VHH binders against q9y6x5. Designs and how they scored, part 249

Target 1, 379 residues: q9y6x5
Amino acid sequence: LPPKLLLVSFDGFRADYLKNYEFPHLQNFIKEGVLVEHVKNVFITKTFPNHYSIVTGLYEESHGIVANSMYDAVTKKHFSDSNDKDPFWWNEAVPIWVTNQLQENRSSAAAMWPGTDVPIHDTISSYFMNYNSSVSFEERLNNITMWLNNSNPPVTFATLYWEEPDASGHKYGPEDKENMSRVLKKIDDLIGDLVQRLKMLGLWENLNVIITSDHGMTQCSQDRLINLDSCIDHSYYTLIDLSPVAAILPKINRTEVYNKLKNCSPHMNVYLKEDIPNRFYYQHNDRIQPIILVADEGWTIVLNESSQKLGDHGYDNSLPSMHPFLAAHGPAFHKGYKHSTINIVDIYPMMCHILGLKPHPNNGTFGHTKCLLVDQWCI
Short names: E, the ipSAE of ESMFold2; O, the ipSAE of OpenDDE; V2, 0.75 times the mean of E and O plus 0.25 times the DockQ between their complexes.

## First folded at step 10 (VHH)

Design yd62 (framework vhh_8dlx_2; at its last look DockQ between E and O 0.01; V2 from the best seeds 0.00; counts 0 for: pae E 23.5 > 2, placed apart)
Fold by ESMFold2-Fast, scan of step 10:
Structure yd62 (fold): chain B 379 residues (1-379), chain A 119 residues (1-119)
Amino acid sequence: as target 1 above (379 residues)
Amino acid sequence: EVQLVESGGGVVQPGRSLRLSCAASGFTVSSNWMHWVRQAPGKGLEWIGDIYSGGSTYYNPSLKSLVTISRDDSTNTLYLQMNSLRAEDTAIYYCATGKDYYSEGFDYWGKGTLVTVSS
């Protein structure tokens, strides 16, 4: 039989939650599988960009989903989560479900993973659910497991996305131990339900399962605001994205806008596009705006208003608070192995190897994940 | 620990077919990215094609209609089938495993097998 892989994402699951809260079901999963303690995600550390990096192995400047809100200077198109179904935004890369369907005459299945309800290079996931946050985890899981068992050609790659703990991380902040412990316990129970469902259906022993996330979360405060209106009039620019990475499209001379912003706050770095640090790999795309503002960890950029966010993400990808983890179980993976760190772009070539697919050119390094796999020797 | 041994080379007449074998020990062929490459006398290495763990094959476009790569997982052996051989196919043929998906380098090589195409 062909190898099968289920990729699960719990949005905003900060790596160090594993050390500060109890996860009995996840702990049992890890005990008989592998754990990568930190995954270094791509900049900016946002949902759509990092979810697309996981399935393409590319930096954001290469796959084209550079933010959750975007403007393309060449075509004059605008992107937001209310109109993200235009294939134009997703066509700068080939995600793994497209490769899976085209190389091997296999099927893919998707429960809400970003991009899976969009035809990309004229190919949409064989089975998918249109994004709807009101659909329960149980319904998403029931559809995925039905498709894994009852499809011809066989479903060999499946994805499952869940919005928590990100939504609660924003609302309560990661330092609210009482509220976060309730949220994280519910997520651990969902992991228990996932494992139980796969065992009941006879899938558990032969299915490779990866549980990961796109980013972490850091604590914000009303005491840590950067009021953009105090430094520059709104008539000087169009705001494409606000916080914690602001994307600025100047309406006047770029240098004049830059000069007004560069001294705005000691808690914000201001970059002309060509001066964005090379380590971010966030420069070579028409959707990256002429001026980018990067707030320091825990600082929120606002427009003459308060912020109700007690937690946020999007910050520098070198910050441990922005890092998720990766856990995996199945015939491809060792049992009881812990690994310190991989890059989020390394997940794609590892998944291609597990599925027997030739990866498209990518920024990942297969060698970084070799120690996780039973069919590889660790050096 | 890892060893690759090519065989099946020899003298063959133009227009004929030939199948080369690569026997692997110390690892499993079906779990790795495997390549065939060749080197003609006085020339550099030329990539022929590869096969991934799942069985997908990819070929040098200039050679695609003339070669087929396959494997036998039960004998841990990789094969290269060559059809319509020409004098310019005279080369030492190597079996190799890929270092990583982005790198053009190779981790392990066999000693090669010589194919001579002559009348």
Scores: ipSAE 0.000, ipTM 0.129, lowest interface PAE 18.8, mean pLDDT 88
Fold by OpenDDE, look of step 11:
Structure yd62 (fold): chain B 379 residues (1-379), chain A 119 residues (1-119)
Amino acid sequence: as target 1 above (379 residues)
Amino acid sequence: EVQLVESGGGVVQPGRSLRLSCAASGFTVSSNWMHWVRQAPGKGLEWIGDIYSGGSTYYNPSLKSLVTISRDDSTNTLYLQMNSLRAEDTAIYYCATGKDYYSEGFDYWGKGTLVTVSS
């Protein structure tokens, strides 16, 4: 039988939640599988970009989803969470479900993973759910497991997405122990439901399952605000993306806009596009705006009319607060093995290996995940 | 001594193209933020565009479709390509180096070259 893989994402699950809270179901999952304690995600540390990096193995500059909100100056198109279905934005890369589906006797399934409800390179997942935040985890899980079990051609790759604990992290802040404890308990219960469902259907022993996340969450405060209106007139630029990494499109001289912003706050770095640090791998794409502002951890870039969040993400990808985790279980993985750190782009070549797919050119390093796999030498 | 010398100006008919040059000496063009600006008769200075030390360009949105800025590092020369010229493009064109146009913070200016668009 061809190998099968289910990729699950709990949005905004910060890695250190595993150390600070109890996860009986997830811990059991880990005991029978593997854990990567920290996953270094891609810059910027936002939802759409990082989810696409997981399934492409590419930095954001390469796969073209460079933010949750984007603007293309040539076509005048906009991208946002409410406007994400134009293949124009996704076609700069080939996600793994497309690669998988183009193989003989294979199909892919998806429950609301970013990009899965869009035809990419004229290919859409054989089975998918249109994104709807109101749809329960149970319904998503039921559909995914049904497709994994009963499809012809068989579903060999599936993905499942859930919005928590990200939404709650934004609302309560990651340091709210009372509220986040409740939220994370629910997440663990959902993992329990997932495992139970797979066991009931006889899928547990043969299905490879990866549970991961796209980013963490940092605590924000009303006392840590950077108000751009204090530094530059709003008429001088268009804001394409705001906090904590603002994308600035000048309406006047780029020089003037840059000069007005460069000293706006000691808690914000201002970069011309070509001066963005190389370590971010966030430079070589036309969708990156001429100027970007990067707030320090826990600081929020605001306009006078901006809304308030107690937690946020999108910051420097070297910050531990931005890092998610990865756990996995199945015939491809060892049991009871823990690994310190990988890069988020490393997940793609690993998944390709598990599925027997030839990977597209990517930024991942297969060697970083070898120790997780039973068929590889760990040196 | 730092010097900027613009050239390539003259009388041109509407709809035609023109390429201006700015020869720099005493400094390296590729290491500096370079600008093109113009001044029409009886009007103030208008910023056209820039090229940053790294090579990226940015243009006045009102002129973007009509102009291209480039440079030749081997000759230490800045260029302004203008297409589809109109009468309103008549002006003295200057190249400058610096990082602050609105505060008049340009480090150096050329003497300018006159472009006259006339039928």
Scores: ipSAE 0.357, ipTM 0.744, lowest interface PAE 1.5, mean pLDDT 94
Fold by ESMFold2, look of step 11:
Structure yd62 (fold): chain B 379 residues (1-379), chain A 119 residues (1-119)
Amino acid sequence: as target 1 above (379 residues)
Amino acid sequence: EVQLVESGGGVVQPGRSLRLSCAASGFTVSSNWMHWVRQAPGKGLEWIGDIYSGGSTYYNPSLKSLVTISRDDSTNTLYLQMNSLRAEDTAIYYCATGKDYYSEGFDYWGKGTLVTVSS
């Protein structure tokens, strides 16, 4: 019986929501499995980059999805969440679902994980849903469970993506206890539905399930705006991405653009590409622009208007507010074990181990996740 | 009031090991970013490493094989274990808290503890 794995992401689920809100269903899931309290994600702490880091084990500079908005100077191509289907953007890495389904007697399935509706290296997930945010969690789950039960060759790796609590975190901010409590209760109900569905279909005992997220969320404010137009004429640069990490393509001498920006705000760090801190692992890709601006936590870069966002992410990956959690249950995992932290790139080699796949070269460390797994000696 | 107090410094022979402590009050070490930093005589500040609220550690690559950062949540104390000490490790060692690893400063610093490595 080949090992099976379901990878689930609830977008924007900040790690400390577990401590600050009630999750009876998720806590029962954790009680019967494992918890990693904090996952240190990759910079920049945005949705597309971090979801791809989970499934490749690579830093953003290595897998090439370096932001939610990108520009390639050679091909003149643009990437955005509404223009994400060109394989050009995704082909700098091999995600786990491609590696998995190239094995004899194995298929992969996907319910809207970023990249799964794109043919990467001419290979698309064996079963997939095209991204559509209007499709309910129930329908996504029904498709995934049908594929896990009824496919030949069998589906051994499946993914499921849900947009909350990210959307509500942006709208209300993580400090809005009333609204976030209602949102997070619904998320917990969906986790309950997930577990119940897996039990009813006879999958629960032999399916490994990982529930995780890509990033957290920090509080924003109208009192914390950085007005870029007050520092530099918009005609001097092309804006590739704005906040909280602005990507600046100079139209004039790069040093002149840098000098106009370096004293723009004490709440923003301005980096020439070669000066980006090494700890970000965010330098060695042509899609990273010549100048980046990194706002301090909770600050918003704007072009001379108010921001309607009350929460945001994308900040320095050392910030606890940017960190998600990971919970897991299944035959590969211990029961009732808590672990303090791993790096998000460590998830990939762990998943490869569970599935019996040889990992591609990656930035993860298998040793960081050994204590989660029943077949490993935890030293 | 926030206070950070380092201890465990002193004179030590080359090749020996030493553990420094940082006692924190007025905040919880396990809920904050905690750093170790040192300053050799006549030199600038050198970042050693940090520990996050989840327990993950990151080190200055030049020091990674020689140091270990840990904490004890029950005593609200941060530790720095240093091995195979050399004369160049002579410095004042500080613990600090804050968001800045490299250039923007830390919110709070300890008073420092002197480590002198000499035979």
Scores: ipSAE 0.000, ipTM 0.104, lowest interface PAE 23.5, mean pLDDT 89
ESMFold2 (binder alone), look of step 11: mean pLDDT 81; pTM 0.820

Design yd63 (framework vhh_8dlx_2)
Fold by ESMFold2-Fast, scan of step 10:
Structure yd63 (fold): chain B 379 residues (1-379), chain A 119 residues (1-119)
Amino acid sequence: as target 1 above (379 residues)
Amino acid sequence: EVQLVESGGGVVQPGRSLRLSCAASGFTVSSNWMHWVRQAPGKGLEWIGDIYSGGSTWYNPSLKSLVTISRDDSTNTLYLQMNSLRAEDTAIYYCATGKDYYSEGFDYWGKGTLVTVSS
């Protein structure tokens, strides 16, 4: 039979949480598998962009999901993660479940991973759940395990997405030890449930499982606000995305808008699209607006209002607070191996290798993940 | 240490077939993503196709019916079989290892072997 892989994401799981809280179930998983301590995600460090980078191996400028709120200047279309299933937004890349289904009579299964309820290049995940945050982790896991055991053609790639600890990270902030401790203990219990379910169903020994996340979380404050209304009148621009990376579409001369913004706050950088730092790989796409504002870590951009967020993400991807981790277990992976750092785009070619798939052109480097795999040399 | 050596080029008549070889030393062909690329006189690089470590092959759609890529893991050698050669196939042919021509380029290249298609 072909190899199988389950990819699990706990949204907003900051790498440093592993050092500051106890995770008995996750630690048992790691003891028998591998741990990558830091995963350097793509800019901007947001949910939809990074989840799509994991499954395509591409920077955001290349896969086209450049933010959670987008505007395409060529087609005049608007995107929001809360209401848009238009394939247009997702068609600039081929995610791994599409590749899996198109290459060799294989099925894919998905429980809520961003993009899996959308037909991409006329291909939708063979089994999927329409996004609904009210569906429990247990119900998502029950569906995934049912599909892994009872599908023809066989499910060889499966995904499972969970909204925590991101939702609580926003509500309480990562520095709230009491509330974050409760949330993270619940997540560790869910990892224990996942392992137990896979063992009960006879899947554990032959299934490759990756547990990862899309980004971290930084503490915010009412004392760290940038009021954009103090810099520029709304009549001069259309706001495409606000915080912590603001996407500005000028209604007047671009240079005039830039000049009004460039000295507004010492706690944000203002870039013309052509001047966005090359290290971000965030420039070559029509959905990236003519002016981008990047707030410093922990600062929130607002429109003459208070922010209720005590934690946020989207900041510079060089910040350790923005980094998630990766843990994995299964026949493809070494046991008890710890690795320091990989790039989030490296996950895709590694997963393709495990599944025996030919990857589409991508920005990942297979060599960065070789030390994790039993069939590869890392020297 | 890592070395790729192409061979099998030369002068061939139109309509004939030719097989190129690429001998690898210092690393294992079966463990790496291997490519064939060519450069015609005065033109840019053209990707021909590749073979992934798992054995799957992919081809430039404009060349798919004319070429076949294979490997012999016992001799650590990559092959390019070309059929129905035409004057426009005159080029220096390179084997390369890397991710993909379009995403990041190639890690290592051979020196190339010249194929001239002429009557």
Scores: ipSAE 0.000, ipTM 0.123, lowest interface PAE 20.7, mean pLDDT 87

Design yd64 (framework vhh_8dlx_2)
Fold by ESMFold2-Fast, scan of step 10:
Structure yd64 (fold): chain B 379 residues (1-379), chain A 119 residues (1-119)
Amino acid sequence: as target 1 above (379 residues)
Amino acid sequence: EVQLVESGGGVVQPGRSLRLSCAASGFTVSSNWMGWVRQAPGKGLEWIGNIYSGGSTYYNPSLKSLVTISRDDSTNTLYLQMNSLRAEDTAIYYCATGKDYYSEGFDYWGKGTLVTVSS
């Protein structure tokens, strides 16, 4: 039987939630599998960029999804969460479901993972759901398990995406223990439902399951706002993305815009594109704008208005608050093993190994994940 | 087969300008990213700057006021314009590209062209 993998993402699941809340179902999953306590994601620490990095093994500058809001100066195209279905934006990389379908006589299945309802290099996931946030976790799970059990050629790679705890993290902030406790308990119950469903269908023992996330969450406040309008007039630039990483397209000389912004706030760094720190791997793509503003953790960039967000992400990827975790269970994985840290780009070559696929060139290092796998030697 | 051939090097006087060319074959310059790298005698490699498929350019901050990278898509040629040349600009200049636009490093290099800045 060909190896099978289900990749599950709970958006915005901060790694330290595991230490501060009770997860009986997730802890049982981990006890019989593996846990990576911190996953160092890519910059910027946003949903679309990091979800695409997981499935391509590439930094954002290489795969081309460099933000949740993007502008291409050559084509005059705009990308957003409401305008994300143009293949133009996704074609700078080859995600694993495309490789799975093209290298092997195998199918892929997808429930809402970013990019899976878009034809990429003229290839769309064999089975997929058009993105709709109103579709329940139960319906997504029902479709994925049906496709895993009833497809020819067989579904060997499946993805499942859920918007929580990100939506509640934004609404309540990660420090609201009462509200976050209720949200995280619900997620743990969904993990329990997932495991039970796979067991009842006879899939559990032969399926590799990865549960991970794209980023964490940090607490924001009305006391930590950076008003961009106090430093520069709207007539001098076009705003491509706002907070916590602002993407600025100058309408006048770039140096003049930079000079107006550079001393705007002690809680924001202002970079000309070529001066963005090398450690971010966020320079080598035309979709990265000429000036990038990076707010300090917990600070929100605004345009002469208040922010309703009590939590946010997108900040420096070295911050532990921005890190998700990774848990996995299945025939490819050790049982009861804990690992401290991997890079989010390392997930892709590991998944290719599990599925027997030849990875496209990528920024991940297979050696970082080999200790998780039963068929590998650990140093 | 990817080939890169640099030209335009030679001896130039301090304060003068010089334009280097890089003729590419085996791929289309407008479909990939390309860069310039130099190596001064007894020194390591120093990155100068890149040009991307869409035409955007990006420079080493130490050099950005002194150099301009451009390309001619019709002749499949990359250029490096250097102004206000000084003795410390004496180096072998390489053009380079990745295997594809997903690569973050240089996989293909030309043989280089020597620029000597002296009176």
Scores: ipSAE 0.000, ipTM 0.114, lowest interface PAE 21.5, mean pLDDT 89

Design yd65 (framework vhh_8dlx_2)
Fold by ESMFold2-Fast, scan of step 10:
Structure yd65 (fold): chain B 379 residues (1-379), chain A 119 residues (1-119)
Amino acid sequence: as target 1 above (379 residues)
Amino acid sequence: EVQLVESGGGVVQPGRSLRLSCAASGFTVSSNWMSWVRQAPGKGLEWIGEIYSGGSTFYNPSLKSLVTISRDDSTNTLYLQMNSLRAEDTAIYYCATGKDYYSEGFDYWGKGTLVTVSS
């Protein structure tokens, strides 16, 4: 039988949470598997971009999901909804479930992972759930385990996505220890349920399981706001995305818009597209707007009528607060091994190796993950 | 030393066909997998397809009916045949391969050849 892999994401699970809170079920998982303490994600540190980077191994400028809200200047199309089913947005890359389905006798299954309910290059996940945030973790888990155990051809790659702790991180902020403790304990209990269900169905010993996340979370404040309306009038630009990375499409001369913005706040950097730092790998795509504003950590870009969140993400990917972790268990992985850091784009070639798939062109480096794997010699 | 050199790009009219070549030195194309990848102006990389040691080909499903990948083992050359070209096919085209047949990454790339589709 071919090797099998279940990829699980808990949205917005900041790596530092592992050191500040108790996770008895996750710690038991790690004890018999591997832990990568920090995963350096891609810029911008947002949900759709990073989830697509995990399954393609590509920077955002290469896979085309450059934000959670996008505008394509060539086609004049807008993207701002998780229910947007237009393949146009996803077709600049080939995600792993498509690659998995190109081989004989292989199926893919998905419970809500971004992009899995969209036909990408005319290929949709063999089994999938249309995105619906009201569907419980238990229902998603039940479908995934049913498909892993009862499919023909066999499901070899499965994904499961959960919106927490991101939703609560936004609502309460990561420094709210009482509320975050409650939310994180519930997530740990869900991890316990996941392991127990896999054991009860006879899947646990032969299944590779990765638990990871797309980004972290940082504390915001009413004292750290950048009011864009005080910088520039609405008549001069179209706003494509707001905070903490604002995407500005000028309606007048680009230089004039830039000059109105460049000295408006000491707590944001204003970039013409060609001046965006090379280390972000965030320049070569039509969906990246002519002017990008990048707020400093914990600062929120607002309009006069905007409400403010207590926690947010999207900030510079060099910030530890933006980093998630990766834990894994299964026949492909060592037991009790800890690794310090990998890049989020390294997950894709590792997963391809585990599944025996040839990866598509990607920005990951397989060598960075070799020490996690039992069939590799770690120099 | 492994080197890949793409050629055959240029200006071509819509609806026409074009064949790109990738000349390899320092390794044998028939003993390795080979891939074609393109990058349109201002866009990210788009995988076109690949050919394996045994001659089996795999294509991006959105491009499958429009492209054919082949090789000439006697001249150590990889080819990309493109039919019914459209303005949207304007891009730099790269050939790429791994350091060996079982390599999981793209270790060697050519410098690319520009294809411009315009009347």
Scores: ipSAE 0.000, ipTM 0.110, lowest interface PAE 19.7, mean pLDDT 89

Design yd66 (framework vhh_8dlx_2)
Fold by ESMFold2-Fast, scan of step 10:
Structure yd66 (fold): chain B 379 residues (1-379), chain A 119 residues (1-119)
Amino acid sequence: as target 1 above (379 residues)
Amino acid sequence: EVQLVESGGGVVQPGRSLRLSCAASGFTVSSNWMYWVRQAPGKGLEWIGDIYSGGSTFYNPSLKSLVTISRDDSTNTLYLQMNSLRAEDTAIYYCATGKDYYSEGFDYWGKGTLVTVSS
């Protein structure tokens, strides 16, 4: 029978939460599986970009989902959380569920993973749920497990996405130990429910399960605001994305807009597109705007206003606060093994190997994940 | 707390204009990213457009020439102006605040207002 994989994301699960809070269910999962303590995500450290990097193995400039809000000047198209279903935005890469379905007529299933309700290269996940944040974790899990057990051709790749702890991380900030402890305990309980349901359905022993996240979270403050209106009048530019990475489309004279911004705040870096640091791999895509502003960790870019966010992400991907973790269990994985760090783009070629799929060209390095796998030697 | 109340819906004849209002309480419209979405009978949600705190607006390209989003900061009210209404514009219209359905943690939607375009 072909190998099966369930990929689970808890949005905004900062890696060091594992050290500061107790997770009895996740701890039991890890004890019989593997833990990668830090996953270095891609820049910008946002939800849509990093979720697509996990399933394509590509940097954002290569897969084309370069932010949560995007604008294409040629077509006049806009991308947002409420307008994300145009294949135009997703067609610059081939996600793993598309490859899975096209190789040997296998099925894929999806509960809310970004992009899975969109036909990408004329291929949509075999089973999917249209995105709706109001749908409970329990309903998502019920659908995914039913599809894993009752599908022909068999579902060999399944995804499950949950919005917490990101939503609460934004609302309370990651340093609010009282509120975050309640949220993280609830997530641990959901992990317990996941494992219990897989065991009850006879899936647990033969299913590979990866639990990961797209980014972390850092504390913000009303004392750390960058007022963009004090730098430049909004009549000079169109704002494509605001914080903590601002995407600026000049209405007049790029050089003048750049000059007004470049020395306005000591707490942000201002880049012409061609001057964006190479280490970000965030330059070679038309959806990346002519001027990019990058706020320092914990600083929020605002337009003459206060911010409601006590936590945020999107910052420099070298920051440990932006890093998620990865835990995995199943026949492909060692038991009780801890690994320090991988790149988020490395997850894709590892998953292709587990499923027996030929990966599309990608930025990941299979060698970085070899020590996690029972059929590989660490070299 | 945060509350959004849409108004201005009703029955309107094809080719006419209509302005919808969204009254906000518990937060300041001028300080938040706001957007309009609609849902036609039996259809999914369709994004109409956004207005950022600084006043910049972005529209669904299929609707850009037909709609305008504005706000009145003195009355804390968001508006959607619609021109050249068609039968296919029949929908429940919602105003909302927040960014990302996936994770932003404080997206708030109004109850919606029904617009019926009928002869």
Scores: ipSAE 0.000, ipTM 0.127, lowest interface PAE 18.8, mean pLDDT 88

